# VH-VL binders against q0atu2: the designs that were tried, part 118

Target 1, 119 residues: q0atu2
Amino acid sequence: MLDKKARIRTSREYRNVFEKGKRLSGRFLIIYYVENALDNNRFGFITNKKIGMAVIRNRIKRQLRAIVREYQGQVKNKHDIVLVARAGIGKSSFEGMEKDYIAIMKKAGLFARNANKID
Below, E stands for the ipSAE of ESMFold2; O stands for the ipSAE of OpenDDE; V2 stands for 0.75 times the mean of E and O plus 0.25 times the DockQ between their complexes.

## First folded at step 6 (VH-VL)

Design k85 (framework fv_daclizumab; at its last look DockQ between E and O 0.65; V2 from the best seeds 0.53)
Fold by ESMFold2-Fast, scan of step 6:
Structure k85 (fold): chain C 119 residues (1-119), chain A 119 residues (1-119), chain B 106 residues (1-106)
Amino acid sequence: as target 1 above (119 residues)
Amino acid sequence: QVQLVQSGAEVKKPGSSVKVSCKASGYTFTSYYMHWVRQAPGQGLEWIGYINPSTGYTEYNQKFKDKATITADESTNTAYMELSSLRSEDTAVYYCARTDEWLGYMDVWGQGTLVTVSS
Amino acid sequence: DIQMTQSPSTLSASVGDRVTITCSASSSIGYMHWYQQKPGKAPKLLIYDASSLESGVPARFSGSGSGTEFTLTISSLQPDDFATYYCQQYDSYPLTFGQGTKVEVK
């Protein structure tokens, strides 16, 4: 689960990301993102009724949080990022969601490049 | 029933202004964005802008930035679009439409308001 | 601005025909919608997110595509389907629509 400090919690904070942020679309996800004035990243998750019943939407949210948590160390600091699940996400595998997340975060320039160290 | 009801047709002189209203009912007004779209006779659809009724934040098509002003009154669940310095080219049906905030599809539309600019 | 170009601009068809409308974006987009408009009426959402059918819309309507090329298909045209169809992108502002495709009686 993501730490409370790493979550976008209020409607005002979500609206700030939507209105001020950039957006990029992947196959199953859309991300909205903006730099924040905090010491850490915060993540939000949107799964609307178009995806399916509450059981499906809750499963998708849990899987997306797990993916974000696994890769949080690679995300450039000081960003608010909202992940919006597209309608087709319900047909995706966990691996498919993970691949899409990595691809879209790299395209957005939000993943830090690995430094090659030969010493 | 979710509904958007617009004000009636207007006939205006060149150089004047017009203010069209869009009253929302059957849903939480502040939970959806309100867009304005126009359609000249026999032509296609042209996006003007949107407002977040909760915050008053607006986005405009640059083409309309000096011409259109979009506002919302949360106490009456009504959105407004004012056009200034009217020209004959502004003759069109003007629509309000709400969006699911993150996905931007316009699922409920007003019936339209015909604005005719003539001398 | 992202330009959305529909093909064809006008299509003549008979009831029972399979109808295909194409929408081309001037740059790769991730997200788009399709609307139907009948004379004197407001547009109606048909398909959102390129391929998802809006509630209450008949199953004969379907959408597909990604990147720059998107299609709307009506598998077996009904009398109620003679209308103008518009695509719309939601990748960036300003939001833009295609010029429309009029589906008329042959």
Scores: ipSAE 0.291, ipTM 0.801, lowest interface PAE 3.6, mean pLDDT 88
Fold by ESMFold2, look of step 7:
Structure k85 (fold): chain C 119 residues (1-119), chain A 119 residues (1-119), chain B 106 residues (1-106)
Amino acid sequence: as target 1 above (119 residues)
Amino acid sequence: QVQLVQSGAEVKKPGSSVKVSCKASGYTFTSYYMHWVRQAPGQGLEWIGYINPSTGYTEYNQKFKDKATITADESTNTAYMELSSLRSEDTAVYYCARTDEWLGYMDVWGQGTLVTVSS
Amino acid sequence: DIQMTQSPSTLSASVGDRVTITCSASSSIGYMHWYQQKPGKAPKLLIYDASSLESGVPARFSGSGSGTEFTLTISSLQPDDFATYYCQQYDSYPLTFGQGTKVEVK
């Protein structure tokens, strides 16, 4: 869903976001984010084994990638951003995850333009 | 299967130092962060800091920044915590605990190491 | 620093009682965990992310809450449940625990 340039790829890159970044919690998601030295954004996705079986975790990742792709043009550039699925995410709808993502990104100040009009 | 085994109890004189070890087995040592937590007699739990075992990156509770040094040796799957300039107030049980960095629960704990500081 | 304040500090109860322990944060937090500790033993994870039971934890334990107020409930206290319980926030450093709630036999 995201091109190669927009993906956080290595364990080291993921842990840099954890160690040096800020974090904000939403209802279904936690977001970690840090400025990068690139000309673009990169996104990563974490679904812990405690969330559920592999098929469930992969479905959640696909849904989150679709949400990120839909709103990527509205995100301020030069950030590495990791979306972490919370334990209760399996009970959410796609729309619930989408609303949560928008709210968190707005709180983090990561939207580059009028985020109030996204919904 | 997964376990953390700590070094034995120590009796130390004021002004000396102590190094507590925490040996991990049953999992990939570098895949989890290692935390240290203290518990003074009859008291609650107090967080000291953590280490990323793969890079040596540490984060400390500011209260312990000049007292504790956390290290790790991935060749032996062992984390260490050294306390310097011991005082009687440092008498406590010291625990190591691994955590999933993204969700932050401490799911495996060592058995604890009693450090007693007395003349 | 985010302070976590548990209530009550001690609680006397009988087998079969419903037990409720509260944990209040000094500012709004997104997620927190509960641990059980028996005398002479290390803490054990009970509930992660406020309401999710750790593997092997009996169904009589439950957690709820958000923002600044969180609860741990034991629906019918059993002999194995006499212990000290701690909440722990993971929103900001330093990580902080509540002062503990000791559940004692009446």
Scores: ipSAE 0.600, ipTM 0.878, lowest interface PAE 1.9, mean pLDDT 91
Fold by OpenDDE, look of step 7:
Structure k85 (fold): chain C 119 residues (1-119), chain A 119 residues (1-119), chain B 106 residues (1-106)
Amino acid sequence: as target 1 above (119 residues)
Amino acid sequence: QVQLVQSGAEVKKPGSSVKVSCKASGYTFTSYYMHWVRQAPGQGLEWIGYINPSTGYTEYNQKFKDKATITADESTNTAYMELSSLRSEDTAVYYCARTDEWLGYMDVWGQGTLVTVSS
Amino acid sequence: DIQMTQSPSTLSASVGDRVTITCSASSSIGYMHWYQQKPGKAPKLLIYDASSLESGVPARFSGSGSGTEFTLTISSLQPDDFATYYCQQYDSYPLTFGQGTKVEVK
């Protein structure tokens, strides 16, 4: 589980990222990201009913949190980042999600220069 | 029943303004973005902009930044689009359409409003 | 801006035919959305996120593709399917649509 300090929690925080941040689309994910005034990164996760039943949505969120946690130490600091799951993600493997996340984050330039767990 | 109902057809003179309304029902108005799309006679679809009714945040196609003003009234579940300095080229059917928050596919459309600009 | 180019612009077909419409994006995008529009009516969502069928849409409609190339397929064209179809991207602003593909009776 992500540290509570590393999580976007409020609707206001989400809206700030969506409205003021940049966005990039991948195969299974859309990321929104914006610099914050903190000393840490915060991550948010968005799913909707189009992905599937609640059990599926919860699984997807759990998987995305695992991915984010795995690479958290390699992400540039002072960013709020929201992962929006697209409809097709429900049929994707964990590895597919991870690959998409890495690709999008690389394209966004959000990984630190010394990151070593990236393709 | 989820639906968007737009105001009736308008006939305007060049240089005038028009304000088209789009009333939402059957769903939580503030949970979806409201987009506006136009279609000139015999032409394709062209995106104008959108509003987040929950915050009032708007984003426009640069082509329409000085032409269209999009607003929303949460108390009446109504979105508006005002077109200023009308020209004959502004003659078109204007649609409102909702999108799931952050995902961008337009699953419900208004019936369209014909705006005719002629001397 | 991401330009969307559909092919063909006009397609003549008969009932029962397999119909394929392509949409090419000027830049790589994640997913494409597809709409159907009949004369005098608002567009109707058919496919979202490249391959997801909107509720109420017949199973003869399907979508596929990735990157810059996407396709909408009607496995067996029905009389109710003669219409204009549009692709749309939401990867970046401004949102853009293809120019449309008119499917008409042969």
Scores: ipSAE 0.393, ipTM 0.843, lowest interface PAE 1.5, mean pLDDT 93
ESMFold2 (binder alone), look of step 7: mean pLDDT 93; pTM 0.953

Design k86 (framework fv_daclizumab)
Fold by ESMFold2-Fast, scan of step 6:
Structure k86 (fold): chain C 119 residues (1-119), chain A 119 residues (1-119), chain B 106 residues (1-106)
Amino acid sequence: as target 1 above (119 residues)
Amino acid sequence: QVQLVQSGAEVKKPGSSVKVSCKASGYTFTSYYMHWVRQAPGQGLEWIGYINPSTGYTRYNQKFKDKATITADESTNTAYMELSSLRSEDTAVYYCARTDEWFGYMDVWGQGTLVTVSS
Amino acid sequence: DIQMTQSPSTLSASVGDRVTITCSASSSISYMHWYQQKPGKAPKLLIYDASSLESGVPARFSGSGSGTEFTLTISSLQPDDFATYYCQQYNSYPLTFGQGTKVEVK
């Protein structure tokens, strides 16, 4: 589970990211992202009915949160990032979702490989 | 039923402007993005831009940023597109179409409005 | 801008034929959709997200592909299927469509 302060919680905050943010799509994920005025990153997660039944959507959402939490240290600070799961994500493995997440975050320039090596 | 109904055909002189309307019914207007797409006679489809009716946020194809202005009126569930400084190459059928907010597929289309620019 | 190129531009077919239309993107994309358009009518969504069949669309339509190469297949062409077909990418803005493939009577 992600810390409360690391989560996008309101419709207004989601709307801000979608409208003002940049968009990148991967195989199973789309990310929308924008720099925020906070001292930390915040993440949002969207799983719609096209993915499948509520049980599947809730599983996907939990798995995405776990992936984001694992890689929090590699993400450049001061960003609001929304992950939107595509319909095909239900057929993906956990590892498939993880690889897609890493690929799109790196392509977006949001992953800082060596950011904390010296610090 | 869910439908988009557009205003009627227009014949305009070069240098003039035209405003096309697209009235939505049968769904929550603010829950879907509204896109505009044109099709010149005998040609393919070209994306102009979209509006989020909930916020008024717009995004344009760079080719049309100085040509098209997209607006929405939530009180009447109507989207508009105004074309300025009309030229003969603007002669086309103009469509409005709604998208799922996240995935960008256009599942409902207006019937189209023919705009003819001639002297 | 991502350029979408369809092949063929025109295809002649008979009822019962298996029809295949290809769409090539100038760069790798993750999201693409297919539309059908009949003369004088607005386009209609057929396939979204490369392979998902839109509600109400007959099962003879299917989509496949990934990266830069995508295919729309009609397994057994019906009279109602003579139309122009367009692919569209939703990977980046501006949104772009293929030039269209016209499926006409042989």
Scores: ipSAE 0.013, ipTM 0.649, lowest interface PAE 7.9, mean pLDDT 87

Design k9 (framework fv_daclizumab)
Fold by ESMFold2-Fast, scan of step 6:
Structure k9 (fold): chain C 119 residues (1-119), chain A 119 residues (1-119), chain B 106 residues (1-106)
Amino acid sequence: as target 1 above (119 residues)
Amino acid sequence: QVQLVQSGAEVKKPGSSVKVSCKASGYTFTSYYMHWVRQAPGQGLEWIGYINPSTGYTRYNQKFKDKATITADESTNTAYMELSSLRSEDTAVYYCARGDEWYSDFDYWGQGTLVTVSS
Amino acid sequence: DIQMTQSPSTLSASVGDRVTITCSASSSISYMHWYQQKPGKAPKLLIYDAESLESGVPARFSGSGSGTEFTLTISSLQPDDFATYYCQQYNSYPLTFGQGTKVEVK
């Protein structure tokens, strides 16, 4: 689970990322990302009804938070990043989601070079 | 039920402007983006831009940035698109369409407004 | 901009036929939708997010694909299915559509 201060909290903050941020898509994930004026990174997670029922959406959110937490040391500082799950993510394995996250973050240029996986 | 009702057909002279309306009903107007798409006679679909009615934020296809102005009035649940400096190439059916904020899937469309530009 | 190219531009088919329409993206994408448009009408969403059937759409419609190649299939064409079909990417802005595939009576 991610620390409270590393979470995007308000609807207004989510809207800022969606409207002003860049968008990049992976197989199971869309990320929206924008540089912030804070000391740290913040993450948001969106799982809408297109994914499935609340039980599935909550499972996906927990798994995505675990993945983000594991790799937080590799993310370039001062970014607000929102992960939006695609409808098909419900059929993915944890490993599949993790691989997609790493690929999309690298493609976006958001992973710091020579950063270690924190596990 | 969800409905998007557009204003009627317009015939305009080159160099003039036109403002098309799209009245939404049957859902919470501020919960979805409103997009505009055009279709020239016998041609395909072309995305113009969107407005987020809750924030007033707009995003445009660069091709239309200097031609189209999209606005929304939350008090009347109505979106508008104004086209300026009309040319014969702007002759098309213009559609408003409701899009999910994350997927941009156009699940409901207006009936279309034919704008004819002729001298 | 991401260009979406559909193949074929026109196809002739008979009721009961299996119809396949392809959509090719100029760069790898993850996110796209399919629409149906009948003459004089607004488009109708059929498939969202490449493979998910929109509510109320008949089960004979299905979508598949990933990367640069996407397919819309109609398993057994019905009279109501003669129309033009469009793909749309939402991977990046501006949003772009394919040029359309017209399914007409053989």
Scores: ipSAE 0.107, ipTM 0.747, lowest interface PAE 5.2, mean pLDDT 88
Fold by OpenDDE, second read of step 7:
Structure k9 (fold): chain C 119 residues (1-119), chain A 119 residues (1-119), chain B 106 residues (1-106)
Amino acid sequence: as target 1 above (119 residues)
Amino acid sequence: QVQLVQSGAEVKKPGSSVKVSCKASGYTFTSYYMHWVRQAPGQGLEWIGYINPSTGYTRYNQKFKDKATITADESTNTAYMELSSLRSEDTAVYYCARGDEWYSDFDYWGQGTLVTVSS
Amino acid sequence: DIQMTQSPSTLSASVGDRVTITCSASSSISYMHWYQQKPGKAPKLLIYDAESLESGVPARFSGSGSGTEFTLTISSLQPDDFATYYCQQYNSYPLTFGQGTKVEVK
């Protein structure tokens, strides 16, 4: 699990990202990102009813947290980043989500160009 | 059931202003964005902008940034759009539409308000 | 701004026909929404996020596509389906719609 300091936790923090940040859409994810004044990155996750049943939403959220955790060290510093799951994500494999995450983060300039799976 | 009820048709002179209302019911007003879309006679759809009723945050199409002002009153569950300096080209049906924060799909629409601008 | 171009602008078909409407984006985008509009009425959401069927929408409607090309398909056209259809992108602001495709009786 992500460290508490690496998580967006309050509605205010989320709102700040949505209102002041940039947005970029991938196949399965939409990311909102904005610079913060901290020494670390913070991540938030949104899964709504369009994703599917609560069981599905929770699964997706767990998977996204796992992906973010795995690549956390490759993300540029001082950013608040919110991942919004798109409706079709429920049909995606974990690898598909991971691929999409990497692609969208690179496109956003938040990943190093050579970012890849550690394993 | 979700309903969006707009104010009635308006006939205005060039240079005047008009304020259209959209009263929402059947859902938590502050949980969704309220968008405004116009449709000129026989034409397609144009997105004007939206408001987050919970914060008052607005986003506009640059085309309408100096034309439309969107507001919301949480106490009455009503969104408003004011059009200023009306011209004949502003003649159109104006719709309010509910959208969530993430996907910007409009799942519920008002019945539309015809604004006619003529000398 | 992302321009959305639908094809065709007008489509004549008969009940029972398979109907396909395409929407092309001026740049690569993620997914798209589709709406149906009948004369004098507000648009109605049919498909969201390219392929997700809105609640209450008949299964004969489907959506697909990615990148710059998206399609709305009606597997078997019904009398109630004669209307104008619009695609809409939400990849970037401003949100933009296609010019519309009118499906009319042959």
Scores: ipSAE 0.604, ipTM 0.894, lowest interface PAE 1.2, mean pLDDT 93

Design m1 (framework fv_ivicentamab_arm2; at its last look DockQ between E and O 0.57; V2 from the best seeds 0.00; counts 0 for: pae E 4.9 > 2)
Fold by OpenDDE, look of step 7:
Structure m1 (fold): chain C 119 residues (1-119), chain A 119 residues (1-119), chain B 110 residues (1-110)
Amino acid sequence: as target 1 above (119 residues)
Amino acid sequence: EVQLVESGGGLVQPGGSLRLSCAASGFTLSSYAMNWVRQAPGKGLEWVSIIYEGGYTDYASWAKGRFTISRDNSKNTLYLQMNSLRAEDTAVYYCARGLSEPGYSFDLWGQGTLVTVSS
Amino acid sequence: AYDMTQSPSTLSASVGDRVTITCQASQSIDSWLAWYQQKPGKAPKLLIHKASSLESGVPSRFKGSGSGTEFTLTISSLQPDDFATYYCQQYDSYSYPELTFGGGTKVEIK
């Protein structure tokens, strides 16, 4: 779904975000974010066993990727962003996840000023 | 060690303006969501405004247009600009540090500064 | 914004008494509820977050419970230091932008 260059893929990359990044919590999501030295953003996704069975975790991951992809063009550049799904996300609707994502990203100041899909 | 200290309160006439300050020590303001909470004499607590880690701001519905929250990172200081003040704005104004959980509970408070609006 | 209703507004009790304060939310806030203690002339102090998690240094006689729309703060055995006003606060992210406090409960000596 997301281009390879737009994905956090290695343990080292994730560790860097967790150690050096900022953390914000939403109702269903926790985001860790840090500036990178690239010309693009990279996204990572974490769904642990607290979320539920593998089928649920995979569903949640697909939904989060869809949300991130939808708003990708409106996010400030040069950021590594990791989305960690919280335990209650399995009971959330897609709209609920989307709302939570938007809220957190706003609080983090990660949307570009010209963003037009966040209102 | 870690503390908040409000200042700027005083007597002001209706229609007047006042700017409150909140100096933080022992921690970095910009790493937290900072809030203003007020309490009228003999009354309960009322949330006024928040500035999130990313700099995004929100206000109570009644505060919009008259109150402005801001911060100076170089001074590690939080501000509340209050305009068109009314008698009902008379209160002790607290600055409070918010901990994201996902929302914000306030784990650190200043001593408060009294604002009296009276002719 | 969500409305928060506390009861009772005033409570008279004696040292050693079991005290119960309730907080009701107009909509479900899951467990995103905090309790504060405030003494006259002082700033509020955070006691409990996430409905039931005690802050560091808070005596174990304080207990928070509940989820959804009904919450309770219980003091198992009231101590002299506990006479104060208590507030609940919702901080559910879906309640943004407003963070709402309950009306408060004054616990006074009988």
Scores: ipSAE 0.340, ipTM 0.829, lowest interface PAE 2.3, mean pLDDT 91
Fold by ESMFold2, look of step 7:
Structure m1 (fold): chain C 119 residues (1-119), chain A 119 residues (1-119), chain B 110 residues (1-110)
Amino acid sequence: as target 1 above (119 residues)
Amino acid sequence: EVQLVESGGGLVQPGGSLRLSCAASGFTLSSYAMNWVRQAPGKGLEWVSIIYEGGYTDYASWAKGRFTISRDNSKNTLYLQMNSLRAEDTAVYYCARGLSEPGYSFDLWGQGTLVTVSS
Amino acid sequence: AYDMTQSPSTLSASVGDRVTITCQASQSIDSWLAWYQQKPGKAPKLLIHKASSLESGVPSRFKGSGSGTEFTLTISSLQPDDFATYYCQQYDSYSYPELTFGGGTKVEIK
């Protein structure tokens, strides 16, 4: 759903974010983020087995990708950002995940200066 | 060792301006969401503004446009610029350190600085 | 923003009494509620976070309980040092960014 250049693809890329990046948490999500040397942002998504069966995990990933896509134009460039789904996210709504994403991204300072338009 | 110390309060005429300062010691101010909370004489606590870890800001609706929260990381100091002051802004102003997850409780407070707005 | 209703606004008690203060949220805040003590002329002090978790150095006679919309701070045996004003505060970032305090409860000598 995101363009290929906007995706974190390799284990090396994910490891760089986890090892060198900052971590912030919300109610349903954790983000790890680090500045990259590109002109664009890249996003990664992690769901683990604690969340549920593969069907549920795939639904959560699809919803998170849709949220990221909706707001990608407002995210400050040059960042690798990994979204990690927390236990309990399966009980959340799309709108709940969206609000959580907005809140975390504001905490991190990753939205552009005109971020009040998101709320 | 860990401390917040406010300064800059005083007597101001209506329509005037003041800048409050909050010097942090024993911790890095930019690692926390920092807040201003006020208390009018004989009244309860009222949240004024926040600067998040990432530098974004939010304000109580009555403060927006008149008050500006900021920080100077080189001086480890939080500020509140207050413009167009009114008698109803008379209060003790506290700076408070926000303890993250999922929102903010306040685990460290300064002693407060009194702002009196009177003609 | 969430309304926090705190009661009573004032109570009178004697040393040794069991004192109970209540706080209600207009919507569920799960357990994301803090309690503060404020003595005259001093800044507030965090007593309890996450509804029931006691901060370091706070006497064990203080107990927080509740979840959802209804919360209680209990002092099991009131001491002279406990005459103060107590505030609850919600911090559930899920709903709203604005942070909300209860109106306070002043605990006075009877």
Scores: ipSAE 0.135, ipTM 0.721, lowest interface PAE 4.9, mean pLDDT 87
Fold by ESMFold2-Fast, scan of step 6:
Structure m1 (fold): chain C 119 residues (1-119), chain A 119 residues (1-119), chain B 110 residues (1-110)
Amino acid sequence: as target 1 above (119 residues)
Amino acid sequence: EVQLVESGGGLVQPGGSLRLSCAASGFTLSSYAMNWVRQAPGKGLEWVSIIYEGGYTDYASWAKGRFTISRDNSKNTLYLQMNSLRAEDTAVYYCARGLSEPGYSFDLWGQGTLVTVSS
Amino acid sequence: AYDMTQSPSTLSASVGDRVTITCQASQSIDSWLAWYQQKPGKAPKLLIHKASSLESGVPSRFKGSGSGTEFTLTISSLQPDDFATYYCQQYDSYSYPELTFGGGTKVEIK
C-alpha cells in the first residue's frame, strides 16, 4: 500500500512535474520525474479514456500502484514521479507493465543497476 | 541553436587507442540518452554504444571490452574511448542524441569524425 | 537481435516520380521505426519517427506507413533535393544493443 505521503495529490503538484520534470517513454508507460525538496518520494498515476473501458482502466491503475509499491524501496529518494499509461497498456500483462516500469526507472537513473534485476 | 561537434578522429595503427569527443551546445547532455553510431566508407549505419539518461551504458556485442562511452556533465561533452583498434573499426563516428521513446530514434547528429585504422 | 531488411538497395528515379522504399523486421516492432535521409558527406537527418510521424520541417511529400513487420517510406513526387540514401531503424527493444538499422536504399538520378 502506498503511504499518503508518497502520493502526488494536487493539480499544482502534477503541473510542476510536467513543466519542470524530465520525460522518459516506455512501451506502455511514460514517466515524468523531478527532484523534490522533501524527505520522500511521491508518485502520481494517470490512466486516460484512450486505454479502454472503466473496468480496464481500474485494473491498470491498481496494477501500476502495486508495481510502484513493490519497488518503492529501490527508488532514489527525493523525487516526484508521475506515471502516465499509454493507450496500448490495456493489451499488456502484469509482467509486461512491471518490466516496462523497471526498464524506464533504470534508464532514468532512479534505480540502482543491480536493483533493476528481476528474477 | 542545438548542435553536436565531434573531434579526436585520425589515423591510428592496429592495436592502438583513440579517444573521441562530442561537444554539445544549446542543450544539456545529462537530460538525454547519448549514442555513438559509425559508418564504414561506402557502408551503412551501425550502432556502437549508448549512455542512458541515468548514466547506465550498453554496447554493441563487438564493442564490449574494447570501447567505453562516458560523459562529463560539467563540460557538456560525450566521449568514446576506443582500445585495441582493428582495420574493421575504420569509419566515420557520429554522436547522436536519443529521442526518448520505447528505445531511441536519433533526432540530432554531429558532423562525424573519421577514424582510420591502418599501418 | 531484430534483423532489418531494406529494399531495394539501389533505386533509379526521375524528378516527379513516386518512390517507395520498404523495410522488413524479422519480428514485430509495433510502430517503433524511424526513417533517415543521408546525403553524401553529411550526417543522417531524421525524417520520420514512430513509423508515420513526420519531423518538423520535413516536406509533406514524405510519408511513412506500416506497423508490425512491414514498413514503407513513400516520396510522392521526387524532387532534386531527395536524391540521397535512406535508412530505416527499429527501436522497439528494451534490451540493448538492439538499435538496428536497415542496409540503406540509394535513390539516384535515372
Scores: ipSAE 0.273, ipTM 0.757, lowest interface PAE 2.6, mean pLDDT 87
ESMFold2 (binder alone), look of step 7: mean pLDDT 90; pTM 0.931

